# VHH binders against q8cch2: the designs that were tried, part 36

Target 1, 325 residues: q8cch2
Amino acid sequence: RFCGSLVSRTFSFHVSWRMEDPLFRLDLGWPKNSEYFTGATFCVAVDSLNGLVYVAQRGDNIPKVLVFSEDGYFLRAWNYTVDTPHGMFVSGTPFEQSVWITDVGSGPYGHTVKKYNSLGDLVQVLGTPGKKGTGLNPLQFDNPAELYVDDTGEMYIVDGDGGLNNRLVKLSQDFMILWLRGENGTGPAKFNIPHSVTLDAVGRVWVADRGNKRLQVFDKDTGEWLGAWDNCFTEEGPSAVRFTPDGKYLIVAQLNLSRLSVLLAPPSGSIGDCSVVSTIQLADQVLPHLLEVDRKTGAVYVAEIGAKQIQKYIPWHSRTPAFGA
Below, E stands for the ipSAE of ESMFold2; O stands for the ipSAE of OpenDDE; V2 stands for 0.75 times the mean of E and O plus 0.25 times the DockQ between their complexes.

## First folded at step 20 (VHH; framework vhh_7ubx_2)

Design r1 (at its last look DockQ between E and O 0.49; V2 from the best seeds 0.00; counts 0 for: pae E 7.5 > 2)
Fold by OpenDDE, look of step 20:
Structure r1 (fold): chain B 325 residues (1-325), chain A 122 residues (1-122)
Amino acid sequence: as target 1 above (325 residues)
Amino acid sequence: QVQLVESGGGLVQPGGSLRLSCAASGFTFSRYTMTWVRQAPGKGPEWIATISRYGDTMRDDSTKGRFTISRDNAKNTLYLQMTSLKPEDTALYYCARDRIYTGDTKPLSDYRGPGTQVTVSS
């Protein structure tokens, strides 16, 4: 009676948590002079083509928009026609640069999406200046949060940072409404504080539905709901969302957690569940609000409300040009 | 012509289960997001669940633990598996081709079927 003791070799899968090399490192050299941040920095946009970084800040009697080089030099600023900036986006061709700003102010320029040239001249106003509303003809906004302009010139606007609309609007290049999605709620294509919007390389619109603690995904052409990620946002909803230039990852900000999360981008097709690849924990009360990614360098700029600054993160494997001896 | 036809409803006792089916025709089923909604007497339409063309789902919290939405694109059929049925689940259940909820309080479905009656009673 050979009682062969089945030694259950507990294969301790030593998941060697290889300390995955951080994907990003802080660039302490940007900007060269931080003294230009005189207010709460709410948003940032990057002109990857020209190597420019646009910053919007809030405060009284201060420049509302600051322009820096990618190397961190201050270039120019303006303080007119912007009440309370919230979101920012730079679109452009080699011949024309456009700076878009969403304004959530109650002043004469508030509740609008405005286009500026590179010098800070107001070129275009969407919405009714100084008037909040839900109207579609003419188009009105109530605390527009952020916008994204694709390569064709079509615009995606999330309207509803605590306002009445809680919606995603797609506009043509000539500012005609192509489709509109969303109302206040928890169901698919409903929003509670749609706060950020971006596109992926396969034609999907991603919306940070902050209050519902999720990302929602839509078809850019039809506005069709494609899915949502909620499992990565159990503590707090996303305030900002951008893709890395290679399309491999999403970078998400969680404002009150003072946290950046790097998520694995889904392939074409099913969105599935989200997966966190890396996190960058910021100091308490830093409050990362919105962020932008340089399409050329992969650098990430983060507008930090609490710290009243913009921080630049660079990809870890980015070879610092050896300063030639 | 776009057609949606719900089936599988009926009378069931509390705690019972039903599987609803929605047969789709007249369009490329696999290209559309689909939704189940229900309407009880004297109440407005209630959203239950949505499934994308790729199979991603969102479900209402009130029924999330009991109801499951699925689809078979090869059969052009949408399903709703219901378990642990309660009297409050009594309603007409509709299948809808639903892409997005718009600012209208009503689910904007392009098309819906005539519905299938589900009655939960002892």
Scores: ipSAE 0.777, ipTM 0.896, lowest interface PAE 0.6, mean pLDDT 91
Fold by ESMFold2, look of step 20:
Structure r1 (fold): chain B 325 residues (1-325), chain A 122 residues (1-122)
Amino acid sequence: as target 1 above (325 residues)
Amino acid sequence: QVQLVESGGGLVQPGGSLRLSCAASGFTFSRYTMTWVRQAPGKGPEWIATISRYGDTMRDDSTKGRFTISRDNAKNTLYLQMTSLKPEDTALYYCARDRIYTGDTKPLSDYRGPGTQVTVSS
């Protein structure tokens, strides 16, 4: 008997890990206002500093972006200039935040990476709205999948999901290209559906190369290929990747398997092979697409296209003190 | 200044083994990603395997499990251990240095060796 997404069976490759001590638990109390999930929920971003959770969903005549408090209460929404959202990222200071949204497809706002303030006002557009492209001057996109903005304001964009570009683009905070990697292919620094991007604490860029069933790793400053992990993804590639704030783990989603995996973070040198330390098996057709980790609390928010919701997972240590961000 | 010199090729029987070496000089070998490429007569170059400066590797699927790339940074040497060789592995094998990215939008390997011939035939 299998009971929905609340039932999970975790496996560990470590002899000291036991099933009864999971690393994360589902927060059943989040959100308080799930009635606002009226479409397919594609992505989620967290403003750790102000305790806000942004959700983007797809559907006709519905709010495309929803904003919730950290405690799960609906606050506000907008849909202007958001058509077919795919990925989302929040950056900023305690007094000013930037909400970045990638938009895909052939609609009037597709093929862009757009910046909003916290009230939903559009303040920056990268790419040519509604028109895919491969060019670099001006920079164009073809279904940009996701981005990551680091603490210095530098940006990493994976471009894209099912388009022609298959590339990782690094931009300065002034949106100038610092380096670029990729083309369609299976070799080092080549991609098939580069779908998610994140950074670790030691200056490495991690890309979920979904169609090639691997994570690829690059030096954040030079763009040099540093290695790849494929041994954890033999059945299906990762759709999403993020590090926990303590740097101990990676959280990975596998969309069609409806699975979340916790992987052991590698050391600063050779990355070796990946090691799964915990797995959360969701109900069939939940379809976890992208996810975000709260930098302050370690909470994991997962956008579930099939279930049309966002679920929140909280770090869990039954025999240790709670940890801060 | 930069030099890459391959060795260890030759004639082998199907099912046999070879170890190719690539001796590097004129640059800080330990700082560079290194690659093996092969080219059969009348065909384009074919990527075989790549190893990062930290020892992480990626291999072409068709040779996975048969070919192993490795490096010895103390000896400035790149290796390709080849086993279970087949006639379709017959090619000229090149060692290449991938360039440290310095602002190019798509960096290319900027140095290759002259190659070493591998011929698999009974």
Scores: ipSAE 0.054, ipTM 0.582, lowest interface PAE 7.5, mean pLDDT 85
ESMFold2 (binder alone), look of step 20: mean pLDDT 78; pTM 0.782

Design r2 (at its last look DockQ between E and O 0.35; V2 from the best seeds 0.68)
Fold by OpenDDE, look of step 20:
Structure r2 (fold): chain B 325 residues (1-325), chain A 122 residues (1-122)
Amino acid sequence: as target 1 above (325 residues)
Amino acid sequence: QVQLVESGGGLVQPGGSLRLSCAASGFTFSRYSMTWVRQAPGKGPEWIATISRYGDTMRDDSTKGRFTISRDNAKNTLYLQMTSLKPEDTALYYCARDRIYTGDTKPLADYRGPGTQVTVSS
């Protein structure tokens, strides 16, 4: 009776971590002149259509918003109607550019989401200037953290960078509340410092729930909770989240770790668990706060509070434009 | 009309197991996230777990090791598998078609069932 011991060959899938070529490299040539960063740089937005980079910085008697070209040239700045900028987003058509800024200041323009044109003229104010609140009619904010505007003009706002609201609000193009999610807490669709918001290509809203050390995902149409990622954020919660243009990866910032993480985007359907594909470790106390991705080039701009600068990362395989001879 | 009907509750000894079911009707079950909540006498509602329409789950830490939420979209049924039951688990258990748990005494849940009683006693 030959008891053939079935040696269960544990196929140790040696995932040979092929040292896959870094996904990104630092562009040391951007900006051309770094002396324009005179304060703490808190956020960055990209007009991919026009090749513009908008930067917001904090400080006294300094320009609050800086505009650079994609090539790194300083173009213009303004210092009015912005108290304490936190988040920034640029939406636009070939005919109109809109720069949105969230303001967490306690001054006369604080606790608002404001729209500017490309010249820095104030066009629209959401919230009650200078007044924090929880109200929905009229809509009030308390330390709005970031916003995202989709291609239809609908707006997603995460309101609660240490404020009272800890919520995600969807607004119509006409600034009517379509749905609202969130209160302070640890359960599904509850938040502790919702800090960043973005959309994926399949109509999911992703929120960096920083204090709960997770990303939460919602249906953009209904606001329905779809899932969460927490397993990649055991050390620190995400402060920023964006997708690569191809939708293949998420780029996440972890502020105090001074770290950028590249995560694999989930397919349609189940969100599942997160998977880290790559990590960019920044120097100590660089403090990457928020980031933006150029939809055309795939370049990543990172607002670094500690280093008081914006860094540009370019995809590794991006062909350096041959300097025309 | 939206209907949710919980079943599977009963009397069980400490350390025992129960499987609760929630039969859903009157809506497209597969399009909604579902939640289990319980309410003990003299206490407010307590969130247990939520499952998305795609099967992603979030669970309360207090019961995470003992309770498992699942769903069968083909049967329009939500489940709660409970193991290692304790006297403190005694409560009325509700299923809710709820996108979020608000913790509010007034469940903002669009719809919930009448509940099924779970009693854990020696």
Scores: ipSAE 0.826, ipTM 0.910, lowest interface PAE 0.5, mean pLDDT 91
Fold by ESMFold2, look of step 20:
Structure r2 (fold): chain B 325 residues (1-325), chain A 122 residues (1-122)
Amino acid sequence: as target 1 above (325 residues)
Amino acid sequence: QVQLVESGGGLVQPGGSLRLSCAASGFTFSRYSMTWVRQAPGKGPEWIATISRYGDTMRDDSTKGRFTISRDNAKNTLYLQMTSLKPEDTALYYCARDRIYTGDTKPLADYRGPGTQVTVSS
């Protein structure tokens, strides 16, 4: 598809990097097969072990999920059981890799969190397909926005994007509720559009509480509230949050500002206030929605619903002879 | 059993100050976030402030310039320092350990104290 806005987004990325000593460089060669982006690209997930990048997009009569190699070649697609994708996450072991997709809206598989094997076969459905709900037994969702699966198979789900639940749910690897926080509100452990969730290396769960213009932080084991950051988001709340693999930085997207921010990770214990280290200003209307960081390489993949593409950023140090040192 | 006992309330004139205390027992106080809540007659409960186990705080905007939450983990005690008190601050003030859903059925009241009355009046 011929798209002039793609060229504009590319130049904007380069301008942002040139304004500062960059931590990341745009990979202009990724993907090799951008013609497969035929709709609005809402989310991205990375299988670091097998070198795969999963993309979910929205549109009429198009494949909903695309799979690319890490070097950018299109491999396969599917649309079975995917209606209105919102978030994605890849997890598993060297023997079994899975991709999880949240689905929203009124389609027959809406209001679910679904697991697929690497070939696109549906293997698990959480929630009641096509039916929003607030219930806990069975567990129901109302526009679930995103999830994170840790290395032990425990899951963290933010539920959701504009629905009534406004909650963070932790599940065991067998999908039993371990703890739950949230309701609509502005106080601690209350949410307005909990939109993204991630885990740091010291056992804290971070939630992008988009409508309240903050990140909130919880103990991964107990669900105890540990603090909040709002001082970096006075203009607009975060739509996405992830840590770099070295644990040194957070990467945050701000959708309507078309901006990525790199924040300094706090020490264990008290989190204090947030500190912005670097900013990547994208072209107007790029609209970075959700993002993923490759846990092995530190590469950042950004789903841009306005630009209808995924862009890849490479850590500056990974392009030197002492790679990963 | 979780036990929370508030003290330090009383009658005070507008513009005055009070320091409320909450003595905690029956759980490892230093591992939990703690909260102050108030309830005026005929109104629902109002959140005032929360402090994490590590001292990070969040305060309601309406009182944040006047009320300060703190804790002393060695004494198992939570505090609320109140200044510039107004008649609108008249309420029952109680401390709470935050309730986290894990499937238990214990009543919410098992996670709070009975409260201490603050009355701001000339």
Scores: ipSAE 0.750, ipTM 0.900, lowest interface PAE 1.1, mean pLDDT 89
ESMFold2 (binder alone), look of step 20: mean pLDDT 79; pTM 0.783

Design r3 (at its last look DockQ between E and O 0.01; V2 from the best seeds 0.00; counts 0 for: pae O 12.0 > 2, placed apart)
Fold by ESMFold2, look of step 20:
Structure r3 (fold): chain B 325 residues (1-325), chain A 122 residues (1-122)
Amino acid sequence: as target 1 above (325 residues)
Amino acid sequence: QVQLVESGGGLVQPGGSLRLSCAASGFTFSRYSMTWVRQAPGKGPEWIATISRYGDTMRDDSTKGRFTISRDNAKNTLYLQMTSLKPEDTALYYCARDRIYTGDKTPLSDYRGPGTQVTVSS
């Protein structure tokens, strides 16, 4: 069928899709208030139910946590009990939400995984502030890197970034250890800088084993090793990993390459080898550290240590100017 | 209760092949990842390969391409197919189930078998 269309626009857009089908595009309008990014932005978390974006940054005499609307407007900030933030995660209901922040280093708030309410009040501390440790009763951390909180309230913590523990810890909603994997090493269920953790829809826990240049996969209920992906990370290990809400893709950051990689999600059984379906090459020294995917919209928020900002990428739906059956 | 029993070891000449088997009982074999480990005289244990419940594998680089891990869940059996054997492959080979911390005390013997000797020499 012969379709009428603006040749230059239609051809350019159509050729771009055929040659470089982008899955995401940069939201140039986000944020509205970038002047609040005054330090190195290490992590980001999204409250998709209330349309809030939490950002943690590092620097002397600056606000440590910033809160933006999903439309990019600055709302509020706090510093309370946050010194050297590394990772964060939002959990809860529309009327009661929790913001979890990991803190690292030997400062007064370091080596902890902390829970805040939406107003920035500290409501729970895991670990011993300022004191690294390997202990399990009480549970201690050594530079805890990130966490994921499941809808059941169960938690997965990777512990940690350059510390001695090199472990994945699953906690009940009451913070009891359900299972634990890891020690320093390269074999299955060993880690070198376990840096990011996420959960897919079929009950698998994915860990960015950054220093070993791989993702490792575990059964969420038992901690059983389910496989590993290393063939997509030969140049550099993943610093961050998240699934898109439709379950079709993984979004991975590679810090020093300043690159985001979109990987095809594996089926529910065997994971096979990884396959890169798209990349987003950022400018040199942007340094994407950790990222979050909005569970409702699929928007990807990337914390960029070098660029000292958060960038938002939104899913790109195919829109063709040609009209057909 | 948990029992792992290796077999198929023996004396083989360099360049030869062996197939090791590990018979599992006392647990639901199909729900667990399984591992082959070897220990040569005077050396510490050396991880060889691991296979998930779904057949995904990871193996050590030193034996990559020569050793293949596989499993038959219907027979509750783990296998190690070894080819192009070298004198440095001489070791006690044993299978293991991953030891996962859950707070329960469980004897180490419930996670591994006693092993089968492989000797590569002409």
Scores: ipSAE 0.755, ipTM 0.903, lowest interface PAE 1.2, mean pLDDT 88
Fold by OpenDDE, look of step 20:
Parts: C-alpha cells; structure tokens; sequence
Structure r3 (fold): chain B 325 residues (1-325), chain A 122 residues (1-122)
C-alpha cells in the first residue's frame, strides 16, 4: 500500500494582478482536424511568407512531417528520410523555401541536419547519416537539437541534446564553420544540453542551455560570450526560446513544468537580468518541447510532446497587426 | 453561436448544498478550460474555480473546501458542487469559457452565461 504522498506543490504564483490584457489567446480552431497528429509532436516551424506550418512527430509507421496552413488545414505529409526528428526551422525567400530538420535518431538518417524543399524532397544533409560524432572535418553531430538560419543564410546549430558535443556552431551559407563555442560544463559559454537557438534583432545569439537552467547569449559575428540569464529558470531550464516579431519579448518553454514564460527582451547592450512579464501554465504532462513564432502574424505555435499536439496562440489585439509593420 | 446556460441556483438555507450546471453549446466544449465566477450585489466579480480541458482544477482558497468544480465533456456540461453554503455565498453565479488556460487565479474568459441566482438565507 504505497501511500504516495501527493506533495501538493503550492505553486505560489505571484499573480501580479496587472489587469493587463493577456498577450496571447489560444486559437482552438487550429488545426481544423487534430486527427493528423498520430505521434508525439516534437517541433514546429513556420513559413511566414506562405502561411505554412510544418510539424514533426515521432512514432512508428506514421508520417514524420506534417504540413498545415496557417488556417489549420492539412495539406501534405511525408515519412521518408527522417528517423527521429527533434528540431525544425523554415528559411526562405519568396523564390525558395527550405525546411531544416535536426535528426537525433539512430537510424540511417540520424545525427544529421537535413534540408528539404516545400514538397518534402531531401536537398541537403549535414553530418554523417546514421553516425554520431564529434568531428569538425567533416562536420559531425551527436543529437543535434535545433538550428536557426538568418537572413544571410548563415546557420546556428546547437548540437548536444544529451550527446557528447554540447556546442553551438555557426556555419556559413556554404556550410563552412565560422566559429564554434561550448563544451560540456557549467561555466560561461559551456553547455549542458543546449536545446534551442534563436537570434535577436541586434545580432545576439540566444541559446537555451537547458541542463544549466539558463539562457546564454553570444555575439553572432565573433561568437563572443555576452552573458547569461539564470534567475528566471530556478525550477527548470528553458527548452525553447523565440522572440516576438517586434523584439519586445522572449517566449520560453519549460518542458517538465508544462509552462510558457514571456520575458522582457533586453535593450541593446548589456543583457542584465531576466524579467518574467507573463506565464502560461499548461496542464500537467503537456510538455511543451519547442515553439515557433510567425513573423508576420505574431502567432506562436507550440509542440506539445505529452499532449501530442501543436497549439496555436495568437496575439490578443490581433485585429490591429499587433506587430505594426 | 457560443452559448452558456447556467442552472441549479435557488434559495437554500445556511449549511445547505446546491449543484450548479452549465450547459455549453456552439463550440467544442472539450477543448476549452472553463471557469465559475460569482458576483454579489455591490461587489465585483469573484473567481471561484477553473477547470482545464484536461480536468486540472484551480480553486479559490475561500471556497476550496466547500466548492468543487467538475466537467462532463460527453454532456458538454460544467458543474459546481456547493456544500456548507453561507449567507456570504449569495450571488449571481456565472459559467465562463476561458480564452486561455493561464494556470493562475485570473482566468481570462471570452464568453459567459446569463448567470444563475444563488440565495442563502435562513
């Protein structure tokens, strides 16, 4: 008779009663049909230009990638050349769309960062398919977690979701290493499960250092360490990080807490300390893993592993383009 | 059209019990968190309890030991079981659909019913 003491964790949420209009509202109409989520949804990417949402899910004998419209209609799916997806990013010009997927699988396509076209055709592979490694020539990965591609085509890859590398790599458009930072550790510029990466408007790279319960910030050009935020993540480290289109806020996921946090973005210069402006507490075991922000609409898509779904949040004042173009 | 209709209110003696129901229509009930609020004459709205789409509950401490929120997704119905009612519980009770599940004591609702009157008097 194991009397499991229900530790009533009294989450003393200091509800700052700021009657401020919530920043986001849930769009329960997205997707139109949730039946297409047949596995654990691990990541999401948004093609803001074309109004497309890409979803990657894990499972046996299921489509690994799903494509939806921003309105929530299922469009297409594919299940080839993806073993175990972890991160996803869509980059593109009006003329070319690229879907990038990190693969942490042990199968023939695992431990790679792969580029697809909008139709799901494999276009580029970084790493050695099916082989984990620490090598730089050729470049190898060990559980690459996520990537970000900037407007110039340069790539930022966080490699080390439980792997050996625990590093941030910057690549040129032609996939040459420009700089590399990080090793396993707790000190400045060291990582324990670098899990998400994004870029702000002033040229700083933000990395969710999940195991060390912090965000770390680097200069995008030099790779120099600029600082870290740790005071907002005392309970659990961030699993995902994105900026709002206006650059005013960071949206952060904390996986096991089933929580989304909205942080105030720092000004240019010193990053200072982090400040939480809002939190969205999800149900237990929903497990928000990664998220993406539509740059046009400001909508936030969250991949929820536990709930096996993608949730869409839209800015509250969306009648007016909240993020004034 | 989104509709919420509260029922089960009435006159009850102190120490009595009531079960309020809220019938939901015009939306997918199982996808939304739901909230009970009340408003007494001359007072502002008071949050009572929220239940997530997954069945997680949050309750105000003042009523937590006496009131229980529950839902039946198959019936598209929200419930509030009230026990040990007090004169101070006299209010109009509203069922509300939440815009977002915040996990805090300040749910944001977009729709509410017309309310059901609960009067606790000797």
Amino acid sequence: as target 1 above (325 residues)
Amino acid sequence: QVQLVESGGGLVQPGGSLRLSCAASGFTFSRYSMTWVRQAPGKGPEWIATISRYGDTMRDDSTKGRFTISRDNAKNTLYLQMTSLKPEDTALYYCARDRIYTGDKTPLSDYRGPGTQVTVSS
Scores: ipSAE 0.000, ipTM 0.265, lowest interface PAE 12.0, mean pLDDT 88
ESMFold2 (binder alone), look of step 20: mean pLDDT 79; pTM 0.793

Design r4 (at its last look DockQ between E and O 0.69; V2 from the best seeds 0.00; counts 0 for: pae E 2.8 > 2)
Fold by ESMFold2, look of step 20:
Structure r4 (fold): chain B 325 residues (1-325), chain A 122 residues (1-122)
Amino acid sequence: as target 1 above (325 residues)
Amino acid sequence: QVQLVESGGGLVQPGGSLRLSCAASGFTFSRYSMTWVRQAPGKGPEWIATISRYGDTMRDDSTKGRFTISRDNAKNTLYLQMTSLKPEDTALYYCARDRIYTEGTKPLSDYRGPGTQVTVSS
């Protein structure tokens, strides 16, 4: 606790007008059981309430979904009904936890968004297994890329990583379509490879519009377009987006640059222009695809399809679960 | 009943300027994003610019630097300031309230005005 602004004074130690001090550090001790990463790791999701980390990977004759503790110990796996996983999200209450997985491609489980309990039992299927489509009755998908489930049970799906749909779909807790935005294009509320979706605390839906090298922002209740950020993505579009738990930052992945960017979160109302406050440069060709931020701890888990692993980054100023360096 | 009425069009020499207005009534204008679209003979509809309820904007590249969208929520009015007009800007210009809501499987219709003609000719 300080009377003066020591944060301002500490920048003087670097004798630099602009500094890229780390906001996060690599947890070198996570996971303890990396031998279970036997395929391309496409996505990761966190059950913050129970301290569980879910990982989905692709490969033949391997477990498709892996579950680790927050300390990095392997707990369990499953592969039935998971074919070509792409994105994941953990939702639920303290009494019921659900793992949602998007599945893509032309296999028998493809083009679906599926719900599992924490033990890996399939409890809900959205979409028409093995059949891509644009229809809404029945609901069809074409390579659904990711989803976000709000605490109310309302769901946001980006659909998808592929040619037919290019849309953002909001569902009620009973899976009725509440609103839908998108078609292929570059204008407002149009997409090219809508790849990741998240919510902020002030009721905005953020979409990583990867092929258009931008984030687009929508009102969560009405689906109204609220703005876009493109000036932070001149080299490559974001593949993943999440907010930190304090709402101060966004974490985005840029897959082919093998880079994570930390962006300053905008205030409510107008979003203005984006600002990069820090970057994490990963090793060449690790290819960060999707990521998750633990709502409780602020830890960032990154699924690296090129490196076939998950890396964990923890806030620089938070207490470390492992010693690190 | 939602109503949008455009005005400010007309015949203009190349290099000239016009300011289009769109008067809105029958809804809470300040809660909605608004869009300008144009349609020239022999062409499909062309998006020009959109402004969010908070003032964030996006513009089509072909008119970037020449056309500016703005709004006055106190007057329930949307504007398009056009400068450096060219013959290819000749079109019917209309404002629209974006499709905001789908009800079940059927999207709600959007609303647009009847348009105002802009003709750029020597």
Scores: ipSAE 0.463, ipTM 0.774, lowest interface PAE 2.8, mean pLDDT 86
Fold by OpenDDE, look of step 20:
Structure r4 (fold): chain B 325 residues (1-325), chain A 122 residues (1-122)
Amino acid sequence: as target 1 above (325 residues)
Amino acid sequence: QVQLVESGGGLVQPGGSLRLSCAASGFTFSRYSMTWVRQAPGKGPEWIATISRYGDTMRDDSTKGRFTISRDNAKNTLYLQMTSLKPEDTALYYCARDRIYTEGTKPLSDYRGPGTQVTVSS
């Protein structure tokens, strides 16, 4: 009677948590002079073509928009026609730069989406300056949060940072409404504080539905709902969302957690569930609000409300140009 | 012409199960997100679940553990599997396309079927 003791070899799968090399590192050398941040920094946009970083800040009697070089040098600023900036986006061609700013102020320039040239001259106003509203003809805004302009010049605007509209609007290049999604709510294509908007390379619109603690995804052509991610945002909803230039990852900010999350981008087709690849925990009360990614370098700029600064993160494998001896 | 036809409703006892079907025609079914909604007597429409053209789902929390939405694109059919039915689930159940608003056009949410009656009673 050979009682063969089945030695259950507990294969301890030593999941060697290979400390995955951080995807990003902080660039402490940007900007060269932080003294130019005199208010709460709410948003940042990057002109990847020209190597410029635009910053919007809030405060009394301060420049509302600051322009830095990619290397961190202050270049220029302006303080007119902007009440309370919230979101920013830079679009352009080699011949023309356009700086778009969403304004959530109650002043004479508030509740608008405004276009500026690279010098800070006001070129275009969408909405009714100084008037909040829900109208579509003419188009009105109530605390527009952020916009995205694609390569064709079409615009995606999330309108509803605590305002009445809670909507995503697509505009043509000539500012005609192509489609609109959203009302206040928890169901698909409904929003509670749509706060950030971006596009992926396969033609999907991603919206940070902050109050519902989720990302929602739409078809850019039709406005059709394609899916949502909520499982990665159980603690707090996303305030900002951008893709890395290679389209492999999403970078998400969670404002009150003072956290950046790097998520795996889904392939074409099903959105599925979200997966966190990496997190960058910031100091308490840093409050990352919105962020932008340089399409050329992959650098991430984060507007930190609490710290009153813009931080630059660079990809870990980015070869620092050897300062020539 | 866009047509949606719901079926599978009926009288069921509490704790019972039903499977609703929605037959779609007059459009490319596989290109649209689809939704189930219900309306009980004296109440407004209630959203149950939505499924994307790729099969991603969003569901209302009140029914999430009991109801499952699915689709068969080859058959142009949307399904709602209901389990553990309760008297409060008594309603007219509708299928609809995703709500899309475009300037000068009617919302796509206007495309719904006549509904199928579900009655849960002892």
Scores: ipSAE 0.811, ipTM 0.906, lowest interface PAE 0.5, mean pLDDT 91
ESMFold2 (binder alone), look of step 20: mean pLDDT 80; pTM 0.799

